# Designs tried in a protein design chat: VH-VL binders against q9umr5. Part 188

Target 1, 268 residues: q9umr5
Amino acid sequence: SYKPVIVVHGLFDSSYSFRHLLEYINETHPGTVVTVLDLFDGRESLRPLWEQVQGFREAVVPIMAKAPQGVHLICYSQGGLVCRALLSVMDDHNVDSFISLSSPQMGQYGDTDYLKWLFPTSMRSNLYRICYSPWGQEFSICNYWHDPHHDDLYLNASSFLALINGERDHPNATVWRKNFLRVGHLVLIGGPDDGVITPWQSSFFGFYDANETVLEMEEQLVYLRDSFGLKTLLARGAIVRCPMAGISHTAWHSNRTLYETCIEPWLS
Short names: E, the ipSAE of ESMFold2; O, the ipSAE of OpenDDE; V2, 0.75 times the mean of E and O plus 0.25 times the DockQ between their complexes.

## First folded at step 8 (VH-VL)

Design x27 (framework fv_acimtamig)
Fold by OpenDDE, second read of step 9:
Structure x27 (fold): chain C 268 residues (1-268), chain A 123 residues (1-123), chain B 106 residues (1-106)
Amino acid sequence: as target 1 above (268 residues)
Amino acid sequence: QVQLVQSGAEVKKPGESLKVSCKASGYTFTSHYMHWVRQAPGQGLEWMGIINPSGDSTSYAQKFQGRVTMTRDTSTSTVYMELSSLRSEDTAVYYCARVGIPFSGYDFWGDYWGQGTLVTVSS
Amino acid sequence: SYVLTQPSSVSVAPGQTATISCGGHNIGDKSVHWYQQRPGQSPVLVIYYDSNRPSGIPERFSGSNSGNTATLTISGTQAMDEADYYCQVWDSRTYVFGGGTKLTVL
């Protein structure tokens, strides 16, 4: 039998968005138990990410307990960060494949429709003033805002991304790394035509330097220092990169070709 | 099985250009970066550069900047390395080597190597 | 530029253990890969990421990396192990090879 699949949605999203994905899984892997977690939907997805992590943890624990053989996670957009954090804090998770579907794994630094909606008077260049305040950190978007021009503020004020990345020292860094390394495979999916994740390479742990030049995962300090286990995972062949062009952000979970190429191989 | 088959030996004169091909098979060609490494007679391995799976991005060793060009043809699963303004010091065996991890271009190893192409540069 | 230092040659009797060092500043913080090159042949990966052995490579090959030295160890050395061995790292978007070590099996 196929391992159960747990799906975590993104910002302003819901379980309905994954109806095509469910169809694809049922077609190609009949009998698979797929659970799309309908937590923190819509505007509730703006809640602090740690709060979301706790909520999703409560939901996945029973599922994992009933699946001793392991489970697969498909986590979309903001959900990818939630899942990474979830795997970091759970010392007993049994995740075989963690599929990060167009997630800003290394953070976000770009003007998007979401940002314009939340902060209509602020450009990305000024968002640090809001996001790196205690008030700003009460919003999920700010929890993974990564301003390359204000790295000190990011490192000191980011209450989520900087911590799960191990970029800021904290008492749980070693344990979180150990927990995250329990994952069988980390499948990173994204592409240049996403239009939302900025830069799109963030889905592969790439990101801007101080000159807004995009550097790859292996050039990042988190990799070089193996702060949360990327280097170790890569060494054991546990990281899979699956870039695809021609896919917009809202289509990653509904594209058949993408599913067959990047998702299906890891649901066995 | 993964195979990298390179073009045959060449003799060149100073000032000319060389172009070595590396035909790949046995794996998804569009998923792996490709290295080029050369070895002068009796000398060690020297990294020349790397090309990404799509062919739209390259990184060259500083020593070869301005003289080397790497390209790839997806339709034929072939990677090319061209070196211009040849000198006697460019006499070497040239190797293509596949990066071991898919869609990864840094801090990695060459897990499969071509058989090498001897290029002799002499007056 | 980052530099890797290897001994020019190492000799070992059949059945004995050969040790090849690769020195570099804080090389223990890097990932080291090792290649074997027999005379007239292409390089072959024997160790990747410090201590991992590719499929098809004998168990007698092992690797370690700490401090300023990475080490390739060949236990129970055989005549077929006679070759040049190269260590390799990545540094600042450049791949760096050691000078190579000629292993002679006496």
Scores: ipSAE 0.022, ipTM 0.548, lowest interface PAE 6.0, mean pLDDT 93
Fold by ESMFold2-Fast, scan of step 8:
Structure x27 (fold): chain C 268 residues (1-268), chain A 123 residues (1-123), chain B 106 residues (1-106)
Amino acid sequence: as target 1 above (268 residues)
Amino acid sequence: QVQLVQSGAEVKKPGESLKVSCKASGYTFTSHYMHWVRQAPGQGLEWMGIINPSGDSTSYAQKFQGRVTMTRDTSTSTVYMELSSLRSEDTAVYYCARVGIPFSGYDFWGDYWGQGTLVTVSS
Amino acid sequence: SYVLTQPSSVSVAPGQTATISCGGHNIGDKSVHWYQQRPGQSPVLVIYYDSNRPSGIPERFSGSNSGNTATLTISGTQAMDEADYYCQVWDSRTYVFGGGTKLTVL
């Protein structure tokens, strides 16, 4: 009688990455139906995030329809942004717990190894020249690139993150906010030793200001304006923060202590 | 710059265990998954498994499940492949290969390969 | 289990174009990587993600992948290209290698 769990993977990832997570869920909540979505695996994870949202939406609709008591989402890394958008665009979602595993909810601004692989001669300081072009916005990683030194370019060019965060106007913003607010719990997980998500506080809706000083969620305009419902959710007691040190980016879905501390309590 | 150096050739008897090492240098060791692939004399390449050196998480080919164990030591930037209950058909050159994309291993190529370790299993 | 089929041998004259096929059910939906292995040496990546060439690999190497067949193409084939060539894909939970193709240049 546990609610079904839907898992959405991250950048350059696949459903097979979650076998340990499935083992943990089976041990603590036997009989839980867990569906790890096999969409946009590997290099297809580079497709524009709105394209990924449409594909994942089509996959989750029948799962939610079969579960009148609700479902839980576990969304890892880039997948957490996909789930953010799913909760906003779906007029009829019945998600109880949205568990965000080290996802760059306010964006990414770091010289990480996957960026060096994709753009070998780029530094974080000059990647805005590629990402904030129409060509760059055809890549998922550029959809959440958030250069704090070129915030005007980010607001103008971001085809995904600035819109879903309500940082730039969209005709559907009011409906997206209403839909997102139906979530039962927003469980935010991340930590200082992730090594990929930069700043790591992005997983908790914190982000760099123009001086690269991290401002936490409550100091963000997105929160203060309640653009998509963060302030309302926090006031309801629906936001859970679960930071954990000592966990690298690829270990969030395979660490037993993290599972027991941050995930297991939210899988009713 | 990127280099994978494997341990030397070994001769084993049936029923013994094998442990091959692969020392990495020239890149951030914990950022790239590592494959183990073997090749029997005159035969093709056979995937054995993969290890995430950051979390010590592993995935093994079904054929080797229960006999293979992959581990790593981050202080020495070394991965290990241990194969137990050796049989004559385990005679092969064993390769480590770095996964060419950081932070993922389940849909990606091997960009740098070790020199190979010849293991002969005979009585 | 998923199977990749390669011809066991392909022969080509020096300077001519060699093509090596890798057959698999709906392989065009997968990402194909190609390795070259010269006798007594470790494999070398020559093509990744269907058609991308690593630095240091000659421009005469190219790849394609559609439908049920992926193809490695070597234009202006040279004696140094004599080797075994292996295709590779990820399928669900495992990496699958083709059986290998011996390329002879003579």
Scores: ipSAE 0.415, ipTM 0.783, lowest interface PAE 3.9, mean pLDDT 92

Design x28 (framework fv_acimtamig; at its last look DockQ between E and O 0.78; V2 from the best seeds 0.00; counts 0 for: pae O 8.9 > 2)
Fold by ESMFold2-Fast, scan of step 8:
Structure x28 (fold): chain C 268 residues (1-268), chain A 123 residues (1-123), chain B 106 residues (1-106)
Amino acid sequence: as target 1 above (268 residues)
Amino acid sequence: QVQLVQSGAEVKKPGESLKVSCKASGYTFTSHYMHWVRQAPGQGLEWMGIINPSGDSTSYAQKFQGRVTMTRDTSTSTVYMELSSLRSEDTAVYYCARVGIPFSDYDFWGDYWGQGTLVTVSS
Amino acid sequence: SYVLTQPSSVSVAPGQTATISCGGHNIGDKSVHWYQQRPGQSPVLVIYYDSNRPSGIPERFSGSNSGNTATLTISGTQAMDEADYYCQVWDSRTYVFGGGTKLTVL
């Protein structure tokens, strides 16, 4: 039988956004128990990411306990960061495939319509003034705002992303790394036509340097220092990269070709 | 400025098909879901369905499932609503409306509405 | 199926406060949005997420939502406010509109 699948949505989403994904899974892997978590739906997705991690943790514990053979995670957009933290804080998770679906794993630095809706008078160049304040860190989107021109402020003020990436020291870093390394496969999905995740290579642990030139995962200090286990996972053959052109941000969970190519192979 | 411009009024016979267009301007077309709502003469608003202009994914109200099809053309920033097997009770003003939250189809509200397309179905 | 109940009509004198209710089981746990529709015109969003006003909507429009009733309040009601008002919620897999309330300002 197939391992259960747990789905974690993104910014301003709910389980409704995954109706097509569930249809695809049911067609190719009939009998799979799929749980799409309806926590922090809609505007509640703006709550601080550590608060979301705690809530999702409480929801996934009983699901994992009932599946001793393991579970799969499919985590979309912002939800991929929630899942990153879950895998680090849970010292007993049994996740086989962690499928990260266009998530800003190294952070976000882009003028998106989310930013314009939330902060109408702000631009990406000055958002650091809001996001790196204590008030700003109460919003999920600011928890992974990564301004490459103010990296010192990001490292000091980020209450979430800098910590889970091991870019800033934390007392639990060693335990978080050990926990994360228990994952069977890290499946990274994303593409150049996403239009929201900026740079799109953030979904593959690439990111801007101070000149806004993208450096890929293997050039990142996080990877080179093996801060939370990326280098170790790559050496184990546990990292899968599945880039696909032609897919916009809200289409990753509803494109059949993407599902068949990048997701279906990892749902044992 | 955000504008939604719909196609003109139509008169149809029972059994025919209707196709209404809604052309968007003033914003990034693919950033907001679009929904269709109709209103029979002297009656209230009735939701028909929603379309993702980026991924072409759709969801329809159960009452219209099997008769309604929503499509989009990103090159012209236009969404379409097609309703088949028309009946006299399909006489209504059909509206397109933009979902207010970018990139979301959850707990939506229509922040901008088209001018409406009157469709009369009679023998 | 989730059902929203609105009074068919509400009458108010110019300058007085109009109150339009939207009833639903545990509606306070949902987000309520309100639309204004003048005769022959398209609906206009006047309140979203229970109590937020879109840009361009006068401050005299306000909303609340608790328990089993959401309320749209229009203070200092003007002749131009005469219209049909609709409440709306999301319910799992569908969008539900109330039946509409005709506001008369005389």
Scores: ipSAE 0.640, ipTM 0.860, lowest interface PAE 2.3, mean pLDDT 93
Fold by ESMFold2, look of step 10:
Structure x28 (fold): chain C 268 residues (1-268), chain A 123 residues (1-123), chain B 106 residues (1-106)
Amino acid sequence: as target 1 above (268 residues)
Amino acid sequence: QVQLVQSGAEVKKPGESLKVSCKASGYTFTSHYMHWVRQAPGQGLEWMGIINPSGDSTSYAQKFQGRVTMTRDTSTSTVYMELSSLRSEDTAVYYCARVGIPFSDYDFWGDYWGQGTLVTVSS
Amino acid sequence: SYVLTQPSSVSVAPGQTATISCGGHNIGDKSVHWYQQRPGQSPVLVIYYDSNRPSGIPERFSGSNSGNTATLTISGTQAMDEADYYCQVWDSRTYVFGGGTKLTVL
């Protein structure tokens, strides 16, 4: 039989958005128990990410307890950051595959229509003034805002991303790294035509340097210092990169070719 | 800046099909879902369905299942709504409306509306 | 199917406060959006997420939502506010409108 699958949605999202993904899983892996967590839907997805992590943790505990052979996570967009934090804070998780669907794993620095709608008088060059304030950190988008031109402010003000990346000292860093390394596989999915995640390589732990040149995962300080376990995972052969062009941000969970290529092989 | 421009008024006979276009400008076409609402003369608003302009994913109101088809052409930033097997009660003004939240089809509203297309169905 | 109930009409004198109700079972657990439609025109969003005003909508428009009733309030009502007003929710993957309320100013 197949391991249960837990799905975590993104911004302004709900469980219904994954109906196509559910159909694909049912066709290729009949009998798989799939739970799309119905928490922090719609505008509630703007709540602080640590609040969301706590709520999702409470929901996954009983599912994992009933599946001693393990579970899989499929986590979309902002949901991939929630899931990575879950893997860090849960010392007893039993996740085999963590499948990250176009998630801003190294942060976001883009002038998207989300920003235009949420912050109509701001642009990416000055949003740090809002996001790196205590008020700004009460919004999920600011929890992973990563301005490459204000790295000192990012490191001091980020209440979420800088902590789960191990980019600044904190008392839980060693325990979180140990917990995260218990994952069986990290499957990274994304592509150049996403249109929202900026840079799109953030889905593969790439990000801008101060000149807005994209450095890939292996060139990042968090990888080189192995601050939360990326170098260790890669050395184990546990990191799978599955880039795919031609897929926009809202289509990752409704594209059959993507599912067959990047997701299906990992749903043992 | 955001504009939704619909095709012109039409007169149809029962049993025919209609196809209304809605051309979007002033924003990234694939960032916002589009939905359709109609209004019969002297009556209220009635939702018909929604389309993801970055793909052909659609969801239709139960009343219109089997008669309505929504499509899009990203090269022209245009959404189409086709209603088949027309009846006299399909006489209405048909509106396209942009979903106000980017990249979402959940718990939404229409922030910008087209000018409306009057369709008259008479024998 | 989820039902929204609005009064068919509301009349107010110029300068007074108009209150338009939208009734629904546990509507306080839902997000309520409001549209204004002047005669011969397209609907215009005036309130979203219960109480938020889009850019360009005057401060005299406000909204609230609790229990079984959502309310659109127009203070200092002007002749130009004479229009039909619709409430709307999202329920079980369905976009539901109220029946509409005709606001008459004097």
Scores: ipSAE 0.322, ipTM 0.734, lowest interface PAE 4.7, mean pLDDT 91
Fold by OpenDDE, second read of step 9:
Structure x28 (fold): chain C 268 residues (1-268), chain A 123 residues (1-123), chain B 106 residues (1-106)
Amino acid sequence: as target 1 above (268 residues)
Amino acid sequence: QVQLVQSGAEVKKPGESLKVSCKASGYTFTSHYMHWVRQAPGQGLEWMGIINPSGDSTSYAQKFQGRVTMTRDTSTSTVYMELSSLRSEDTAVYYCARVGIPFSDYDFWGDYWGQGTLVTVSS
Amino acid sequence: SYVLTQPSSVSVAPGQTATISCGGHNIGDKSVHWYQQRPGQSPVLVIYYDSNRPSGIPERFSGSNSGNTATLTISGTQAMDEADYYCQVWDSRTYVFGGGTKLTVL
């Protein structure tokens, strides 16, 4: 039998967003118990990510308990960050495959239509003024805003990403790293034509330096310092990178080719 | 300013297919889902389906499953809705409507609507 | 299937307050959007997410949603407000419209 699959949605999404994915899983892996968690749907996805992590934790714990052989996580967009944090705080998770589906794992610094909608008068270059305020940090989007030009503000004000990345020292960093390393495989999915995740390499833990040059995962301090276990995971062959071109952000969970190439192989 | 301009009125016979176009402008075409909604004469609004920004994902109302096809062309910023096996009951004004929030098809509104396309199905 | 129930018609004198209801099971847990449609015209969004007004919509338009009833309220109703009004929600796999309410300004 196939291990249960837990799906976590992204910003302004719900279980409905994954209707095609469910079809694909059911078709290719019949009998798989798939649970798409309808928590923090729609506008509620703007809630602080730690709040979301807590909610999702409550939901996944009983599922994991019923699946002693392990579960798979498919986490889309913002959901990928939620899942990573979830795996960091859970000392007893049994996740085999953590599939990060076009997630801004290293943060977001893009001037997207999402931002324009939420902050119509702000460009990405000025968003630090909002996002790194106490008020801004009450919004999920700001919890993973990563301004490469204001690193000090990011490190000091980011209440989520900087912490789960181990970029800011905190008393749980060691434990979180240990917990995260319980994952069997980290499957990173993303691509250059995403149009939302900025830079798109963030889905692979790449990100801008101070000159907005994109550096790869292996060049990141979090990797070099193994602050939350990336280096360790890579060393043991636990990281899978699956880039795919020609896929827009809203198509990652509905593209059949993407599913077959990047998702299906890990749903054992 | 956001504009949705639809193709002109059509007259069809039963069994034929209709294809309505909706040309979008004034915004990032590849960022918004697009609804199709129709309205029979003297009747209310009826949701037909939705297409994602890339055009590779659609969701149709159960009533139209198997008969409706939504597509989009990013190069021309145009969305299409095709309805086959037309019946007299398909006589309606067909609307495209942009989802009001980018990159989402959940629980959000249609903020801009096309002018509508009247399709008359008669023998 | 989820059903939205609207009165077929509502009449109001100019300057008075018009109230249009949209009933649905636990509709208060959903986000309700409202559209205005004047004769021969396309629908126009007048309220989104229960109580928010799009730019260009007069302040006399307001919305609320609780329990089993969403309500569109038009204060100081004007002749130009005569139109059909539709409520809309999202439910599971579909967007659902109410049957529409014809508002007549007497």
Scores: ipSAE 0.063, ipTM 0.674, lowest interface PAE 2.6, mean pLDDT 93
ESMFold2 (binder alone), look of step 10: mean pLDDT 92; pTM 0.937
OpenDDE, look of step 10: ipSAE 0.012; ipTM 0.515

Design x29 (framework fv_acimtamig)
Fold by ESMFold2-Fast, scan of step 8:
Structure x29 (fold): chain C 268 residues (1-268), chain A 123 residues (1-123), chain B 106 residues (1-106)
Amino acid sequence: as target 1 above (268 residues)
Amino acid sequence: QVQLVQSGAEVKKPGESLKVSCKASGYTFTSHYMHWVRQAPGQGLEWMGIINPSGDSTSYAQKFQGRVTMTRDTSTSTVYMELSSLRSEDTAVYYCARVGIPFSSYEFWGDYWGQGTLVTVSS
Amino acid sequence: SYVLTQPSSVSVAPGQTATISCGGHNIGDKSVHWYQQRPGQSPVLVIYYDSNRPSGIPERFSGSNSGNTATLTISGTQAMDEADYYCQVWDSRTYVFGGGTKLTVL
């Protein structure tokens, strides 16, 4: 009776992180078929995002084909960007709820222990030198690095985020927008205590301007131009915003109150 | 430098409970998962479970499910492993180990290990 | 339950190359990590993700992983390398260790 759920993990992650989420779904929606995709696990999560999109696309096609009533996506952290691109490149997806769980939808610009581990001598202020090179764009984290002080480099060098956001032109932009608009609900989840996603409002399509002042979704050019359909979805009543304080980055998939408030209502 | 300092050796009787602490320093405590591994005298390494110090979520090896509890205190950068209903076969050195990659529960490699806590269970 | 198989012991003369195998079904599709444990001491990570060395681990330590066998190789073996060596993988929902190999350098 319940639509199947497909889960896409984040950076340096795997299906194991979602064991608590699976327990919650089983308790509230018994009989739901939940598939956590075991692709690009661990270090493979560093592969270019377009490569990941292709691999996940191949995995979700048979699941969607077996579910004519539709499916739900729960996409965590970096996985939310993979799901954004999936919805754009698939002209035949049947996704009802796309639940984006603390994903950097407008990009990342923050000093975190991920950055220190991957690039020990780098700070957020100088990572643009690495990320906006051809070599850097071979790493997933650089595909959504969005330095607000070097926006010209971001727009010219980003091989992924600038394209899926419609911030730079692409021949497929019109088709990608049409495909994305097929989604039933876009459920955005995030919060100020995440500690990794910077700014945390990126999970809600907000982002820094050149002075590091956060501008919310409705002030973004991508929204105002309706580049990939955000303004259309909002007008349709299809965007749900569910911010929650007190939740750290690795706790979004394992907090019962968060699940009951933000996720459970969208798993018909 | 990264350092994990564990509580001292203990002698327990069958049926009692054990609680071992592991205090972390030299890095952001909430950024790395922590796992617990034990080693019986003259035997190999055996995984017990993992804790997320950021969200206090845990996962335990099936063998220990129902007997083990892992907790953390972010104010003191300390993780705890409690094992109940002790038996003589629980005699072992208990180690905490930091998961080598930040914010990931995948592939559990231990890049830094505590010094170990010897627990002897005998009547 | 996934099982990793290691030889119980390996002997090598000083300066020679020691190889320690870790057998597992399709282990080449998994990431293998290696630990060194000297008597009375905590395990020390010597190789992670099949072939990567942590800072501080000598260049003479190397790893490989293909098919059904992962291998830890120690070139120019020294007396100080005498220890127990454990391979380890992640399998679905558990942390699996090999039984350990005692390396003797004589």
Scores: ipSAE 0.448, ipTM 0.798, lowest interface PAE 3.5, mean pLDDT 92
Fold by OpenDDE, second read of step 9:
Formats: sequence, structure tokens, C-alpha cells
Structure x29 (fold): chain C 268 residues (1-268), chain A 123 residues (1-123), chain B 106 residues (1-106)
Amino acid sequence: as target 1 above (268 residues)
Amino acid sequence: QVQLVQSGAEVKKPGESLKVSCKASGYTFTSHYMHWVRQAPGQGLEWMGIINPSGDSTSYAQKFQGRVTMTRDTSTSTVYMELSSLRSEDTAVYYCARVGIPFSSYEFWGDYWGQGTLVTVSS
Amino acid sequence: SYVLTQPSSVSVAPGQTATISCGGHNIGDKSVHWYQQRPGQSPVLVIYYDSNRPSGIPERFSGSNSGNTATLTISGTQAMDEADYYCQVWDSRTYVFGGGTKLTVL
């Protein structure tokens, strides 16, 4: 039998967005139990990410308990960060494949429709003033805002991304690393035509330097220091990079070719 | 259409170096990693190393560490593999192979391969 | 080092199904790719990620991977399928090939 699949949605999203994905899974892996978690839908997805992590944890624990052979996680967009954190805080998770579907794993630094909606008077260059305030950190988007021009503020004020990345010292860093390393495979999916994740390489743990030059995962300090286990995962062949062009952000979960190429192989 | 065209066959003596080229066309050269794989006569495939799209990062098989150098020239869409201190055991057909998806470094399926370059090392 | 084990040779009559195995410790937890190499030619990818066919590869080619064995299956084998077949995985920063299997079409 196939391992159960748990799906976590993104910002301003819901389970409805994954109807095609469900169809694909049912078609290619008949009998698979797929659970799309309807937590923090719509505007509620703006809640602090740690709050979301706790909510999703409560939902996944029973599912994992019933699946001793393991489960697969498909986590879309913001959900990818939620799942990564979830796997960091759970010392007993049994995730085989963690599929990060177009997630800003290394953070976000770009003007998007979402940002314009939330902060209509703020540009990307000024968002640090809001996001790195205690008030700003009450919004999920700010929890993974990564301003390359204000790295000191990011490191000190980010209450989520900097912590799960191990970029800021904290007492749980070692344990979180250990927990995250329990994953069988980390499947990173994204692409240059996403249009939302900025830079799109963030889905592969690439990101801007101080000159807004995109550096690869292997050039990142989090990798070099193995702060949360990324280097270790790569060393044991547990990281899969699956980029695809021609896919917009809202189509990652509904594209058949993408599913067959990047998702299906990891649903065992 | 994607094409990988390699340089011609070479005859070398022990202690010399070989340098094989692989010219790519038909796709965005700077988007794909390139592998080098060799095959001794009558033997199987052996992975040698990989070079990233920009050419500034490489990873080599332990067996070839210290002897192999991979480079690439974006202006000519060409990847190079140099192997030094040649031995008779280095007699093989050398292949370049493109990674099937862009910007992927550690998942290798070679969707396109060069035609191969025979290098014979003999006294 | 990780080792992939293939049979040295497999024979099949035209029209019959050929099965080529690739053994490896917990290979089912890895992604297996398969290459076809006809005599005097370069390798050609026929299966990637255990069971996916590249564009242009006939549907008679299929792959599976579970436990300690990955399998390449060629249904309705044709004379043109006579070749060496290699399985390949990634392990600990190294790409590992099987020893290859010579498929003979009788």
C-alpha cells in the first residue's frame, strides 16, 4: 500500500486548490489516503507561522501515528515553511518525502500582489521597517521576509525564518536540526516563471547577497555551517532539486507534467 | 534540438594530460549542470564529476580527485574535462552528459549525451 | 561504497517481455535511472526517477523500484532493443552505475 500523503496549503489558500493534485494522486497511486488540511485558510493564513505550526502539528500527529511506515508531505508556498518548521520541532515525525512545492525556503524579498495588498504604502525596500518590528512579526509574510540589505535586522528580529534556519543562536537549534534530519528526502520544487517567490531560487535555498546577486544553496551560510542539516542531507543524497520553467505560482499544484516529473516519483 | 558535440579521439602517453571538450547547443547553456562519465573498453559506465551552470563549482569522484579539472566557457557554450597524469587504465571513451532539468546539481539523469571521445593511453 | 548489482546478460525472444534487475541495499529509497547503450553508441536515458519515460521512449519501456530491487521491463521486445542497460543512483555525493546488463534478442 502507498504511504499516506498530507498536504499543506499556502497563503490565502484552501484545500480546494489541490483538487487536481488529488486527482493525479488517485489516478497514479490508487488507494492512497490523501489529507489536505483545512487549517488557517484564507485570511487566517496571515497568522504567525509558529501558531500555524502548532495547529498543523496537532492535525498531523494522529495521521502519523496511524501510519507507522511513514507519510509524505506536500507543502505549497508558505506551507513549505510551515512544514519545514513542523519537521524541526517534531522529534518523532515519520516523514519519508517532504515535498516543498514552490516555497520561499530561504525567504522572500520581492514586491508581489500579496505584499501590495497587505502593505499598499510600502515598497520592498521599505518593508523591513514594518516586518522587523514586533507588530510586523505577527504576520506570516513577515516571518519569512528576508531583506538582504538589512541582514542585521533580519537576524535579530525574524522570529521564524532566522530561527528554523539556525541563523540565530537558540537553545533548540541542535535538537531541531536532529529532528529535521529524520526526513527521508527533501524534494525542492520551483521555477523561474513562478512570478511570486522572489527570488525564485529561494525555493532551492538560493538567495540574494548584499548586492542582490542570487547565490546558490551551497554558497549560503546555512549550508556551509550546516545550521539546520542542509549540508548533511545533501551529503546523504536526500535532497532533490526539481526546477521547472513555464509554471506560474498558482499552477504548481495543478500541472500534470510537474506532478509526474517532480512529485509522483516520491509518493511511494 | 539539444546537441552535445565532443572533440575528436586522442592518443596519449602515460604521464600526459588529456582535455576533452563538449560543445552544447539547442538549449540555455547556463541553466544545466554537466556530468562527465567514462567507459573503459568492454567495461561499464563510471562517473567522473559534475560542473554547475556557471562553471564556478565542481564536484569530482574521489577516484579522480587531484587529477581531474572541469571547466566551462559560457561564451562558446563549451564544457571541458582535463585529466592529468594519465595511465593506461585511463584508456576509455569519455562522455559529457547534460542533467535533464535546469539548476539541478545532485539529481542526475543524462537526457542528452555527447557522442563520446575515445582517449587511448599507451607507451 | 554503494554497489548496484545487475545480471551480466538477459536473453529474450522477439515479442516477449524482458526484465532487467538492479539490486542495491534499500534501493527502493533511492531514485533509479536507466540507460540504454547500443553497440558503438552513446547511452540513452530510457527511465528516470524509477518509472518515468522521457519523451521519445516507447511505452513498452517501464520501470519499478521497491525494497532492494529496481526493475526495467521491456514488453514486446524488438530487435532494436538489443543493447546494454545500466541502472544508476545517487549516493553520498557519488553517482553510481550498475555493471550493466547485455540484453540479447534471440
Scores: ipSAE 0.000, ipTM 0.473, lowest interface PAE 14.2, mean pLDDT 92

